# VH-VL binders against a9jty4: the designs that were tried, part 3

Target 1, 144 residues: a9jty4
Amino acid sequence: MAKKRDSPKLIKIKDAIKLINQEVSLIGIVLEQREPKQCRNNDWICTLRIIDDTYPSPGLTVNVYSRTLEQLPQIKNHDDMILFTRIKMQTFDSGKRVNAACSRWVSSFALFEGEDLILHADEDTSAVFVWDGTDAPPASILAK

## First folded at step 1 (VH-VL)

Design l4 (framework fv_lumrotatug)
Fold by ESMFold2-Fast, scan of step 1:
Structure l4 (fold): chain C 144 residues (1-144), chain A 121 residues (1-121), chain B 107 residues (1-107)
Amino acid sequence: as target 1 above (144 residues)
Amino acid sequence: QVQLQESGPGLVKPSETLSLTCTVSGGSISSYYIHWLRQPPGKGLEWIGVIYYSGSTDYNPSLKSRVTISKDTSKSQVSLKLSSVTAADTAVYYCARHPGYSSGWYDLDYWGQGTLVTVSS
Amino acid sequence: EIVMTQSPPTLSLSPGERVTLSCRASQSVSDYLVWYQQKPGQAPRLLISDASTRATSIPARFSGSGSGTDYTLTISSLQPEDFAVYYCQQYNNWPPTFGQGTKVEIK
């Protein structure tokens, strides 16, 4: 069952990298998706690298966590767009670098499939949220 | 163990298209990012471009109008085409793998042996 | 484009000596820096990634350090098999760029 959600307030990646230990929402183009693997506790993880018009190569690394393989982002094309909601910005490598965590408890993501956005909310969500494209994020946020 | 091997003509005429193939064994090219690099005789390395496991590509801006990288997963091959070649394109050409476990896109852990391409009439 | 400058261009040392190779970037590369070793007639070999992470099967005598614009590759005790050209490469800014190399010759 589709349920329409309010569009999240988006920021650009250049601004997100300044908000260490904070939750942000952003949209990007997927450049790479690493093969999913199982962690301890049987959770699944995959790693994406995303860009926008303010933060090109090497891009922002986002680690996506899920209980099942099927609930991880299913990226089909390199130019697929992904929306992340409430991902946590964090540092690694002794504070020298920045990445983000998409937690199964508080974060969500949505993939563009044509004009549709399919939202994969956190595990407590009983319904999938779908945007019909009318309240899609501004195109000005993304680089071509 | 993963191995990469370049192949293709060693001599190309000016204005023609240079075409090389990288064959990957011991692993799936669908799991790796494959880069092309070159090294003119007696000089340093230059990055040409990359093909990601998804089939997406990025090219060095200095070469972007002349370069195409593609892959054939069923044959475990990655191809490089460089059009309108000149003597400045004479170099040893390498393909190399990014394993996906390092944080960089360009940390290359396995390289082909390299193939010398001479551009001469 | 970021320009990578390596020094010295050439270094001649005896076995057992400590070797220090410098790599400087025209602007900060935030530790997105790799070191490669290239022996005559061979493809480059990955030595160190992310400025200081030694690659698998690389001897402990090799180490990397530095941050920002200034990076160093150190060989604690030079061995005969270490004669080679050493290249640094940045991947913080697109396109990735290489230094011109430092040639290490062993006596």
Scores: ipSAE 0.007, ipTM 0.517, lowest interface PAE 13.2, mean pLDDT 78

Design l5 (framework fv_lumrotatug)
Fold by ESMFold2-Fast, scan of step 1:
Structure l5 (fold): chain C 144 residues (1-144), chain A 123 residues (1-123), chain B 107 residues (1-107)
Amino acid sequence: as target 1 above (144 residues)
Amino acid sequence: QVQLQESGPGLVKPSETLSLTCTVSGGSISSYWIHWLRQPPGKGLEWIGVIYYSGDTDYNPSLKSRVTISKDTSKSQVSLKLSSVTAADTAVYYCARETYYDFWSGYYNFDYWGQGTLVTVSS
Amino acid sequence: EIVMTQSPPTLSLSPGERVTLSCRASQSVSSNLVWYQQKPGQAPRLLISGASTRATSIPARFSGSGSGTDYTLTISSLQPEDFAVYYCQQYDSYPLTFGQGTKVEIK
C-alpha cells in the first residue's frame, strides 16, 4: 500500500548486515546492476550490488521490486551513488547469506549520477543524511 | 534464523475444508513470496500456490477452484484453505519461502521450508 | 503445463561411485531448473538452482548441467549421506512442476 514516510537514520552497510529482518536506510556506490526482468507474476525486478567505506567488494546485494519497468533504478555509471530508505535486510541460503529487499510501497531510492552528495549534520547525532522518505531526497542535500 | 512452521488439524473429513497456517519467525512475510506445496505419502511434490508480498496470489489450475491462500502480516502468518476435500488430498503439506538468490545467479528458489504437516482425509 | 520426467526411477550404488541423474522437460525451461534432495521424514533441501549454480554449503561433489529440455545432476563420488530421493523442478512458468524423483539407494 502507501509508502512509509518515517524513514530511519542512515547507517553503514557493515552495521546493516547485522540487522536481519529490520528496515534500514543506507547509501552505497553501485558496483553492478542486472538487466531488469519480468517475473512470472508480471512484477519487475532488478538486482544491484552496492558498497560503502565499511563494506567493500563484493558488496551487498539489493533486490528492487516494481510493478513497472520505468520505476526501477536506471544506473548509467558503475560509480553512481544510490540512497535506499527502509529496505528490508534478510537472509537466504539457510541463513548463510544476506541481501536486502527494496519494496516500492515501504521503500524508496534516489540516484546520484556523478553529483556530489553532501551529508547534513543532525543536532542530535553525528553527521547523518537527512531525508523525508520519498522517492527523491530534497535538493538541499545535493552539492551546489 | 528464519523458520517456517505449518500447523493445523491432522485429520479432516471428506467434503470439509482443510485449513492450515504457516507461521514465519525470524523474518517478515511482507518481503517474501510464500508458497504452499504438498506430497502424498510415498509420492512426489505438487505445487499448490503462492502469495506475493503484495497479497496477490497464483494457484495451480488443477486446484484453483478449491484453494484460497491469504496472509496476516501483523501475525506473520500465511493460511491455506482447501475446500471439498477427498482422500486424494491426504498429504504432507509444506510452506516454503521463495526469494531471489543473488546478482550472479539471478534465480528464484525455495530457500526455507517448513518441516511439513501431515493431513489425513478420512471419515 | 510443463511435464518433468526423471530417469532412472531408482539407482542402486555403492559409496565412492559417480552418479548421474537425468531430468527432461516437455518444453524448454531456459535453465530455470532446481534440484532438491529429500531424506525420509524431512523437507526437501535445495542443492542446485539455475541448472548449474550450487547453493552455498552444498559439497563440491554435486554439480548440475544442461540446457533447454535436458538436465543432469552429477555426484562425483557418492557419500553415505547422499542416499536420498532427488527431485528436479522447473520455475520457468506456472504451475511450478516437479519430476517424480530418482531414489539413490545403497547397493
Scores: ipSAE 0.000, ipTM 0.558, lowest interface PAE 13.9, mean pLDDT 79

Design l6 (framework fv_lumrotatug)
Fold by ESMFold2-Fast, scan of step 1:
Parts: structure tokens; C-alpha cells; sequence
Structure l6 (fold): chain C 144 residues (1-144), chain A 123 residues (1-123), chain B 107 residues (1-107)
């Protein structure tokens, strides 16, 4: 039987914060990146805060997890844009607060700067793609 | 309050396709990752695969060539198809919801399980 | 795939006794480890996730510990309803894998 693949459905952060326990894909501007650190389980984690036109400062907190330091997002400028694919929205602090987890098995990210249309990596796009090496990029990111 | 219920034929002939349905009630299937697992009589658990809210799937590599998981949101159902069955596929089949927690780590464990349905593969 | 090995295969005990069940992974699972309880004819029930976090409604007599490759589930004072098969599962690496189970039965 033939399989169909969908392009990721990008949503705005204001809508993502309503989709608790759901997988979302979204684009944001990196407002802040914290220095990566190791957790007790030896995973590397870095924490980003991202904003878009619907959700300003302090933004949405996204925790990115990886087995290795080099697979975490390498944000060169604080105003760089990042695409997250299949990050999981979740609550903490007894359900009072919302954040997102970018996990090495199901999630991915890509870095961008400059262009209005960022879904394609071609010579006219000023995008810098940084893929999490532990995740296979979703085939749905590459539009057919 | 959320409940999962497996259903399908209890007997399948060798070489045929095993087809099972998991019906979700008390919550929206669009809000869950649903896993399929199986347990041969007297043996341990084996993970088969998962379907995500997006409709994307991941399968156990040992079964990937024979397994398809799909969902029908309008019916609140997740389906499992396993082709070319043999006696080794005789098992209780479970559907289960992936855990929901407030920790920053992602979750690949099951917090709500269906009761299971026995499928016997014999002629 | 990561192989999960549980020991012992069977424990015969009386109510009130303390019991420890072992789960060993073929490589580190970074505390991404779950314990389930399964009674005859029933589906598994979530007990502990993240090696040590008790699920909602699970009695305090159940506790989990461990790191790296070695994990334990402890029942401090075995109750009649605790006689069951216990499974560990890792979620550090794909695919998800389970131990073969430890049967805790009444003596």
C-alpha cells in the first residue's frame, strides 16, 4: 500500500501553547540561548526562548536534548530564526506553565536568517541548516 | 476516564493479514501518541510501533516490513495491520497511550493500556 | 537494540517481606527506564518512570533507583495485591525494549 507524506503544518506560538501534550512545528526568533550543560543522565541540554509575531518576550521556552554537544543548536546571533519540527508541548509547575521539548528521536531543527520563504534550501535562500544528527530529518520538511 | 479498547478477529490463518482496531473514548485521539504492543502466551512484552498526533509512524525494525499503523480521527480509532502472519505472531495485542507528564524530558512509556485482545494464528 | 535483562526470573515470597527486583541494560539507558506491573489476565500498569518517579496512585512502598546500566525496583513490605509479573522498559534508544519479566509469587 502507498504511503503519503505531509509537509509539516507550521503554526504560530499563540496556537502552540494551547496544544498541550501535542507535537507541533513552528518558526521563531531566538531571543535567548543558555549555555549547554550535561544532565545527570549524561544527555546534553540547551534551553532557548523563542518569539514570533503572536507571542512576544519572554517567549516560549524550548529545551533541546542531545547525546552530544555538537548536535545542539549553534546559535551565532541572538536574532537568528529557528524552525522546530515535531516538538512536544508540555506543562510544568503543577500545570501552571508551558514549555516545549525538542527530542533527539522525533524532533529536529533548522537555522535560518533573512528570507521570507525558508522551507527550501537553495541558492536564493539565506538559510543555514543545522540538523540534529541523532534525528532523521522528517521527510515532510522537504516539500515534494 | 480515558479508555482504550482493542477489537478484531481472534483467529487468523497463516499467510493472511492480521487487522486490529483500537477505539479511544473519554479523550480525543488527536491529542495522543498511541502505541501497539504484543505479548505471546507466557512470554514478555514486545513493542510494535507508534502513531503520533501528526499521523507519522515509527515501527520496530524487526516488524517494519510487515506492519502498518494508521488512524481515523472521525471514528476515534487506531488500526494495526500485520501481513504474512505465522504461528510466531500468536499473542495478546495491546494498544496503549504514551505517558503524559509535566517534566521537561520527553516520554516513551505507556500510562493507559487497553485490556488486550488475543489473536491466535492457526489453520 | 538494547537488551534488557531482569533477575531473578521468579521470586516466591510471603506478605510483609521486602523485595528488590533487578533490571540490567546492555548499554547505559541514562535513567530513561520504566517499571510496569502485570497481573494474570490484565494489561500492564505503569508504576515508575524515569527510573525513580512514582506514577499517580502508586503506593509509597514502591520505589525505583539506579543509573547507567543497573536499576532496581523495591517493594518495602509486600502486600497480597503485589503478587504479579514486573517488567522494565528502556526509552533511551530506538526501538523500545522490555526485560523478560520477574514473577513475584506467593510462597
Amino acid sequence: as target 1 above (144 residues)
Amino acid sequence: QVQLQESGPGLVKPSETLSLTCTVSGGSISNYYIHWLRQPPGKGLEWIGVIYYSGSTDYNPSLKSRVTISKDTSKSQVSLKLSSVTAADTAVYYCAREGIAARPDYYYYMDVWGQGTLVTVSS
Amino acid sequence: EIVMTQSPPTLSLSPGERVTLSCRASQSVSSYLVWYQQKPGQAPRLLISGASTRATSIPARFSGSGSGTDYTLTISSLQPEDFAVYYCQQYDNWPLTFGQGTKVEIK
Scores: ipSAE 0.014, ipTM 0.529, lowest interface PAE 8.0, mean pLDDT 78

Design l7 (framework fv_lumrotatug)
Fold by ESMFold2-Fast, scan of step 1:
Structure l7 (fold): chain C 144 residues (1-144), chain A 121 residues (1-121), chain B 107 residues (1-107)
Amino acid sequence: as target 1 above (144 residues)
Amino acid sequence: QVQLQESGPGLVKPSETLSLTCTVSGGSFSGYYIHWLRQPPGKGLEWIGVIYYSGSTDYNPSLKSRVTISKDTSKSQVSLKLSSVTAADTAVYYCARARGYSYGSRWFDPWGQGTLVTVSS
Amino acid sequence: EIVMTQSPPTLSLSPGERVTLSCRASQSVSSNLVWYQQKPGQAPRLLISGASTRATSIPARFSGSGSGTDYTLTISSLQPEDFAVYYCQQYNSYPLTFGQGTKVEIK
């Protein structure tokens, strides 16, 4: 059987920061996670700072939303890589700064843990994939 | 404010299962990971494993076949079980807390006071 | 696993002296290194994280430095309460690993 090649188009963080109010997919190295907090609606949020080869420290801030604490990304190792799909670029601080939102309804993320990616997605997404250890992300990610 | 307290039998016979409990008071499991560590008398520290607030675990490969860490959130307790013990498992056992979702999840503050477990007949 | 080696194993010193403790990793730990102090009969106490960041209650006489594979803990003027065993720990990768400790003892 032929290997599925359906995956989101990845862009670099340098380009993503220009695409305000648009959905982007990208890979970054996690510099830091802030402790998860509950929002007013009882959803959980955690904040990551990510970098890539085009956008160094302090990096891009990504707010990740989930219904449960356990569904938020759990970064185990320094310099773990994370793939975000369909996160929304947005401004804050009166339009002076840029961050991104990883929504539980349309966005997903996957962590690179050894040769496997652990995919966390909204309830409508059932994509599962394995990364083969190359510099390229997996080609078999199913995007909605 | 937050305190960790280890408890369990101080003497375990060879080939039996060592079972310890860590009780967390003055704090929560939310946003934190609990680790187990041990120190044989007169020797250095060894990391045993961690339980994340999700209930997922990671273990030191040297102990993985014998170790189980679990939690009971209703009692604010984390348990360690180590099977098939030998004299080499004689140590002071510590539980320790680490921040969740940060690189600080891999160093420890605070620690429990430690509990000595002796493996002998 | 990353092997941590501390030197020297034991230092015999008097109050007021400067002391330097070394910690070497078998591969780079990217400053993901923490120092603990342990007194007899007590649990370890966090001193320094991220190779050089002092914990909240730790006196300024304690300082950490280093990068890559080589790290140092310095106590600028040894106090009576500083006689203890000091451990380094890497957190660059699992399993988490510790050095064997350096004992700072009174002459």
Scores: ipSAE 0.006, ipTM 0.517, lowest interface PAE 11.7, mean pLDDT 79

Design l8 (framework fv_lumrotatug)
Fold by ESMFold2-Fast, scan of step 1:
Structure l8 (fold): chain C 144 residues (1-144), chain A 121 residues (1-121), chain B 107 residues (1-107)
Amino acid sequence: as target 1 above (144 residues)
Amino acid sequence: QVQLQESGPGLVKPSETLSLTCTVSGGSISSYYIHWLRQPPGKGLEWIGVIDYSGSTDYNPSLKSRVTISKDTSKSQVSLKLSSVTAADTAVYYCARYDSSGYYSEYFQHWGQGTLVTVSS
Amino acid sequence: EIVMTQSPPTLSLSPGERVTLSCRASQSVSSYLVWYQQKPGQAPRLLISDASTRATSIPARFSGSGSGTDYTLTISSLQPEDFAVYYCQQYNDWPYTFGQGTKVEIK
């Protein structure tokens, strides 16, 4: 069947903000999600702010792009965990500020909602990983 | 660091085509979205259109039939052409960009000084 | 298109006063709203993005608030250099649209 991706190498947000123009994978707690909007390229975007134990409020801003509203992260509870894979670190405001882009082609995300983790595949993969909480979460999704 | 400078005619006759140039210095146009906006004397701002890194354009629907935006990356210039002008097209014209590179820009951090275009016979 | 309406059209104030400027959208813009300051003969200057995020060089006396259709720009203590026209813009929907401006002038 389709080739499964290797577990992402996770880094902390404190380290990710130094890797400008590079792709990183990381896990964070969702502090805030903005209302989705439609972009000029017909994609949908939502903006999240995420934190971890190395990078507190106001956190890292991540812009998530998708072809449809339904494929954007659906944050149901405060402090839900999200795993991002291969998001691109960027600067803006004359290099003074840092954010990240989660593209529909290269990047993916997984939401940890209560005991469940749902992995949303990128545009060219249809694989959805659902972790049902019957065992301890995989080490790869726990904070490093 | 980044500077934008508009240039073009100060006076255009009704029915003619207005042609303006935006020259970008201290930065690149190859990776950024460049927008055109205008402001009639004593009135508010109107967004005209944008050109992206690939040369793809989008225009305000109210102006789409008359507007063409193009770029020459080797000269670091973006051009605006507006056909069939009338007195309602009298305005200060601005080019603008946001300082994030790549895909996204929906508001304007860097502006040119503006160039006044008067449409009169 | 989304229509942006600013009020009042003109506001006459003295230095040191608190000023509050309103911007209303014909439909929700989901906090995708920016404020600009424009002085005579100058291009607009970005003040506030995302309804409440102050741009890097902008003094702390400027603040933005609001949600949905109703937004406010506040200047906590008006300085002589703050007399200008202020514009709001939405970028929630295409095409981007601006309010007609509020002029803040000396009383």
Scores: ipSAE 0.026, ipTM 0.619, lowest interface PAE 6.4, mean pLDDT 80

Design l9 (framework fv_lumrotatug)
Fold by ESMFold2-Fast, scan of step 1:
Structure l9 (fold): chain C 144 residues (1-144), chain A 123 residues (1-123), chain B 107 residues (1-107)
Amino acid sequence: as target 1 above (144 residues)
Amino acid sequence: QVQLQESGPGLVKPSETLSLTCTVSGFSISSYYIHWLRQPPGKGLEWIGVIYYSGSTDYNPSLKSRVTISKDTSKSQVSLKLSSVTAADTAVYYCARLPYDYVWGSYEGFDYWGQGTLVTVSS
Amino acid sequence: EIVMTQSPPTLSLSPGERVTLSCRASQSVDSNLVWYQQKPGQAPRLLISGASTRATSIPARFSGSGSGTDYTLTISSLQPEDFAVYYCQQYNNYPLTFGQGTKVEIK
């Protein structure tokens, strides 16, 4: 029978960059958010650069895709943390560089306010969640 | 096997609403984008709109005020409604599958199409 | 909207000849360009995506090239089954737009 899924198994960015063409879940601190722009199909793309304790500046580039501006990550502060689930590691620039794609088909993300909330990300539903897909009802959980 | 099949009335009167259904098999419409296109007899192709896996839609601005695309994933069906039709809407209507891979720098064209259904707008 | 212009409107060639079809966009489409083949009474068939990537099961005689605003579809040795209309399509911006088509006829 169907059972509830376990919390995502998180890896560090240092390890994620080795897993080309694989799906990973990870938490990072948002170092930079580039201005959203329209993609080739008039969908929206938000490009984030994230860091963690294993992978400092310039960090890992993550491209987040959405049909609407409202469903892209809304980063409020420099110290905001973001959880990505099932993002795909990939290469660009003829295989010389690595980034990640957050797909609205299979990926999701959750935003946190400050470091104090990070320990609740895997176990406590009191974090602010933003779902990158609309095939499931939106989840909004008030952070304390 | 992957298959898309358009269905609906072949004749619609001016000012009425054209209603078509695209039924798919061999894949889930929850995992693909489905587009509608049309081709007037002897002319080129025109894009009508798309429904994304999420159920969100985008339409050609030239048709946006008259077009609605919707889907029912439990029936594996995508529907097109075009209101206030005129003779200019006479065309073969196609539904087509787009495998969107949002890997940076990667897109594919419409890899599977329905056979098309001719809709004639006439009194 | 981006306007796609194909030239020439019609080509008449003998089997075995090389044929080159041109597609021009009114603004850069950054290689987000697709080629389709359509035979009478049939739906279009995907040939080339991303300006130069041949689709599965498409014969090696078909190739695509180009960048920016100018793109080309080449058939290295025309076969009788290649009689068809060829369309280019951009997917850089919505609305998606198609060229008016080039008809390839066997002399």
Scores: ipSAE 0.006, ipTM 0.529, lowest interface PAE 9.7, mean pLDDT 79

Design n1 (framework fv_nepuvibart)
Fold by ESMFold2-Fast, scan of step 1:
Structure n1 (fold): chain C 144 residues (1-144), chain A 123 residues (1-123), chain B 107 residues (1-107)
Amino acid sequence: as target 1 above (144 residues)
Amino acid sequence: QVQLVESGGGLVKPGGSLRLSCAASGFTFSDYYMSWIRQAPGKGLEWVSYISSSGSTIYYADSVKGRFTISRDNAKSSLYLQMNSLRAEDTAVYYCARDLYYDSSGYYPFDYWGQGTLVTVSS
Amino acid sequence: DIQMTQSPSSLSASVGDRVTITCQASQDISNYLNWYQQKPGKAPKLLIYDASNLETGVPSRFSGSGSGTDFTFTISGLQPEDIATYYCQQYDNLPLTFGGGTKVEIK
């Protein structure tokens, strides 16, 4: 969708869960990843649960959508960090539960593995991660 | 604001053909699956066909398979339904509807509908 | 195909009444169910998605509940502008299928 966007303002999960129907950017630690599934529209979906210092286990559920199986987050280790950019906060179950959708065109993700950040994006998501023209994520992501 | 406007309906004899059009505005048309849904006079809603955002995936209800062809032109933000070999039972108001947002949650299969266009098949 | 059985086919109620409509799926559809309102001569309008989520801008008197095969749509405090036919629709599998509709009239 949009290319060469400004660096997003990161918010904490406790604040994100209040911004229903709004797009948020946040970083979390991956607790769990469910097996990918193919949707009716032929997109692939995987479901992650993430936490941060403001929102502990069981965490926030994020549904990640991608055109292909290989472009979904490839979580290798427990406690890997993930950055989500412009994911949409949603309710389900009569408004009693909150989750988020990471869409292929307007959202992006980046995995932190060890001391390096791994960007998993195709053409439509790559442009969302052009921060300050350098493709560098915020420094706060690199802290353990 | 999101708008969908259908056109092309009319009176046609059994065995005849019509082409319906749906003009979209107020959103990025190329990001959405689009559907045609019909409603016979005094009857309920029946889903007819969908087409994916790129046009690569198409599905038809069994009642229209082989007779109807759905297509889209993303550069013109337009959706089409070519209807051939029309039968009396195809008489209905035809709606175009914005379907599942291609790149996000599937909670909203038909969040916006056009006003509909009437197709009458009679001798 | 997933069959959606909706009941009742029609009802008459007074302003201020609680109106309940039910929808049954022929197989488990989880919560992939929408409810639409169609006023005479108009296109349908989405009211409820994902079985129980109220669409933005829709009055809070409308609500949905249920999961699996049995679903309920409720209007609490019926108003004159609620005269319409209401439809459920499953979104679990193709072909997409609608219930037969419930016509709501005011006495």
Scores: ipSAE 0.007, ipTM 0.507, lowest interface PAE 9.2, mean pLDDT 80

Design n10 (framework fv_nepuvibart)
Fold by ESMFold2-Fast, scan of step 1:
Structure n10 (fold): chain C 144 residues (1-144), chain A 123 residues (1-123), chain B 107 residues (1-107)
Amino acid sequence: as target 1 above (144 residues)
Amino acid sequence: QVQLVESGGGLVKPGGSLRLSCAASGFTFSDYYMSWIRQAPGKGLEWVSYISSSGSTIYYADSVKGRFTISRDNAKSSLYLQMNSLRAEDTAVYYCARDSRYSYGWRDAFDIWGQGTLVTVSS
Amino acid sequence: DIQMTQSPSSLSASVGDRVTITCQASQDISNYLNWYQQKPGKAPKLLIYDASNLETGVPSRFSGSGSGTDFTFTISGLQPEDIATYYCQQYDNLPITFGGGTKVEIK
C-alpha cells in the first residue's frame, strides 16, 4: 500500500514566518482585505492581512489566488476568522519581507463569522483538509 | 546551470518494481513543486504525478494511483518515483520536470525538464 | 478529466510559412494553457505559458492566443530548426492533461 498522508498541523504565525518556501496551516483573524483584482494571467487575487495571539498588526499578508471571483474569501467583518491549510510562505522585496500564497491547487481556506460561527470553504479538487475532529477553531484566536 | 538528471530506468518484467531518481542542480530545489511526466514510444505526453515543495501535497494520475509513489529529499536535491506492479502500458520515457512560479500567481508550467530515462516493461 | 483536442495531428510546410496549430478544451479553462516544443530525441521545452506569454529566450516568431475553450499557437516564419512536435497543456484542473501533439515537418 501507498503511505498515508499526515493531517495538516496548525502552527502559530510567529513560527510560520520562519518557514520560508514551506507549506503551513494556520488560523488568524482577518485584519484587512484588499479589493479583489485580476493579475496578468487572468487569475483573481485578493490580499488579506491576518493576525493571531502571537503576531499582531500589521499582521501576515496572504495572497489568495483563484480562477473565479466568487471562490475568493468573502469577508463580512473585521472579526471574521480564517483557517488556511497548506499555504506557502514566501519572501518578497528582495528577501526583506514575508508573505504567504494560498493556491487553489494545494491550499484551502474556511471562514468563520465572529459572533456566529459559519463555515465557508472554497471548492478545490487538489486541496484536502482534515480538521482534527474539532467543531470550531481554538478559543485563543477568537479574542477581539 | 539549472538542470535535472534522471536515472534508474531499465528493462523490467510485468509485475516488477523500479525506482527512478532525479537529481536537481543549479537552483533551490526545496522552492519548487516537481512532477513526473511520461511518454510512451511514438506517443504523446502524459502527466503522472506531482509533489509540493515540502513533500506534504501529492497527486497521482488515475492510471498509476496505488502503484506509484512520488517522494523527495530536499537535503539531497532529489526527486523519486517508486514504481510497483508495473504493466506493459507503463513502458515510456519518464521525465522529471520543475513546476515554475510567477509573482502574479502560480504558473503551473514545466519550465525545466530532465533528459528522460527509459522504462521498458516486457516479458 | 479535461480533454485537450489538438489539430492537425501533423503538417508539412515550407521555410518562411505561417504555421497555425489549434487546441480545444472540453470545458472552459480560462487562459490556463501552455505550449511546448519537443524536437526529435529531446525533452520538451516550454514556449508559451498562460495562453499568450512568451517564455524567456524563446524567439518572437512563436505566439499564442485564445481563452476559454479555443486556443491557437502560431509560428510566423517557419525555420528549419522548428521541426518538432508541439503540445498544448492545461492546468485549470487536475489531472494535468496534454493535447495529442502536432508534428511539424518541412517540405
Scores: ipSAE 0.008, ipTM 0.549, lowest interface PAE 10.6, mean pLDDT 80

Design n11 (framework fv_nepuvibart)
Fold by ESMFold2-Fast, scan of step 1:
Structure n11 (fold): chain C 144 residues (1-144), chain A 122 residues (1-122), chain B 107 residues (1-107)
Amino acid sequence: as target 1 above (144 residues)
Amino acid sequence: QVQLVESGGGLVKPGGSLRLSCAASGFTFRDYYMSWIRQAPGKGLEWVSYISSSGRTIYYADSVKGRFTISRDNAKSSLYLQMNSLRAEDTAVYYCARKGYSSSWYGRFDYWGQGTLVTVSS
Amino acid sequence: DIQMTQSPSSLSASVGDRVTITCQASQDISNYLNWYQQKPGKAPKLLIYDASNLETGVPSRFSGSGSGTDFTFTISGLQPEDIATYYCQQYDNLPLTFGGGTKVEIK
């Protein structure tokens, strides 16, 4: 179906953390953004924490990789919504901790800014993705 | 340029209600997390409530949960605190404060209003 | 809840003195600590954020250090306008919590 190609299947963060070494697509509220830094391979990385109605504070850590600063998510408000497509769930610290990697080759993101939820898609790394608006789980997110 | 002005404080009996307002100017109010922080006479600071820029994310201190409601009107650049079932221990100066930009999800309170006094006594 | 223990509760010092106050967290808060100044009858003012960063417009005589559970705030060369109560505040986790305050008076 067209919708299956245009809108990746979104899962909740509670379910995503169980899918270690798998690629997931999910939407959440940005709780925190760390300052971007350069990796030893000269890629830029920024670290986000995101939440949804199934996974509250401190949230899921997502490391976003990009060739340039400008291609990293530009979060203006701490509760902006972000859609991630095909990010990879990973463990670190001897399997004790879970995070996700948003790779510049495979993954993409789309940012909804502010109260009016203006869509701002990352076109440099984005897969062909259209959020069809029929799913709005973050509008019901309750963080406590 | 940045200003926060609280109003709505006063004397109220136990069990009563008050609504506090905070008028913001000199910055883009819709872009900032806001908090209410209180200080009982002669005592230290106590965080009361936190609201995200859109109003979607709200937190309360356990001491006020179920009695107080934080809200905001971004079109009017205003923050509110509806206080119900007031108790003597709620007597305090109430400050509105802006969360400054930082790498942390909570961060620093970079601007505070002058405060408004709430006195709960019979 | 993360408890913030601040010491001393009060001190008196002379103009030009070096003043140090301490703040201890009941658990590791990394560097997620702010310091505020509150002058009599006024609202608090942010001085230091992220344990050691000086807020814009704040005099360089104020400094902060520490990480984990033990933090210090220092005034190098106390001035008359520094009469105030100083508070530490953690923001590692909710609820946000403040130290009990240190009242600084000039002899």
Scores: ipSAE 0.007, ipTM 0.560, lowest interface PAE 9.9, mean pLDDT 81

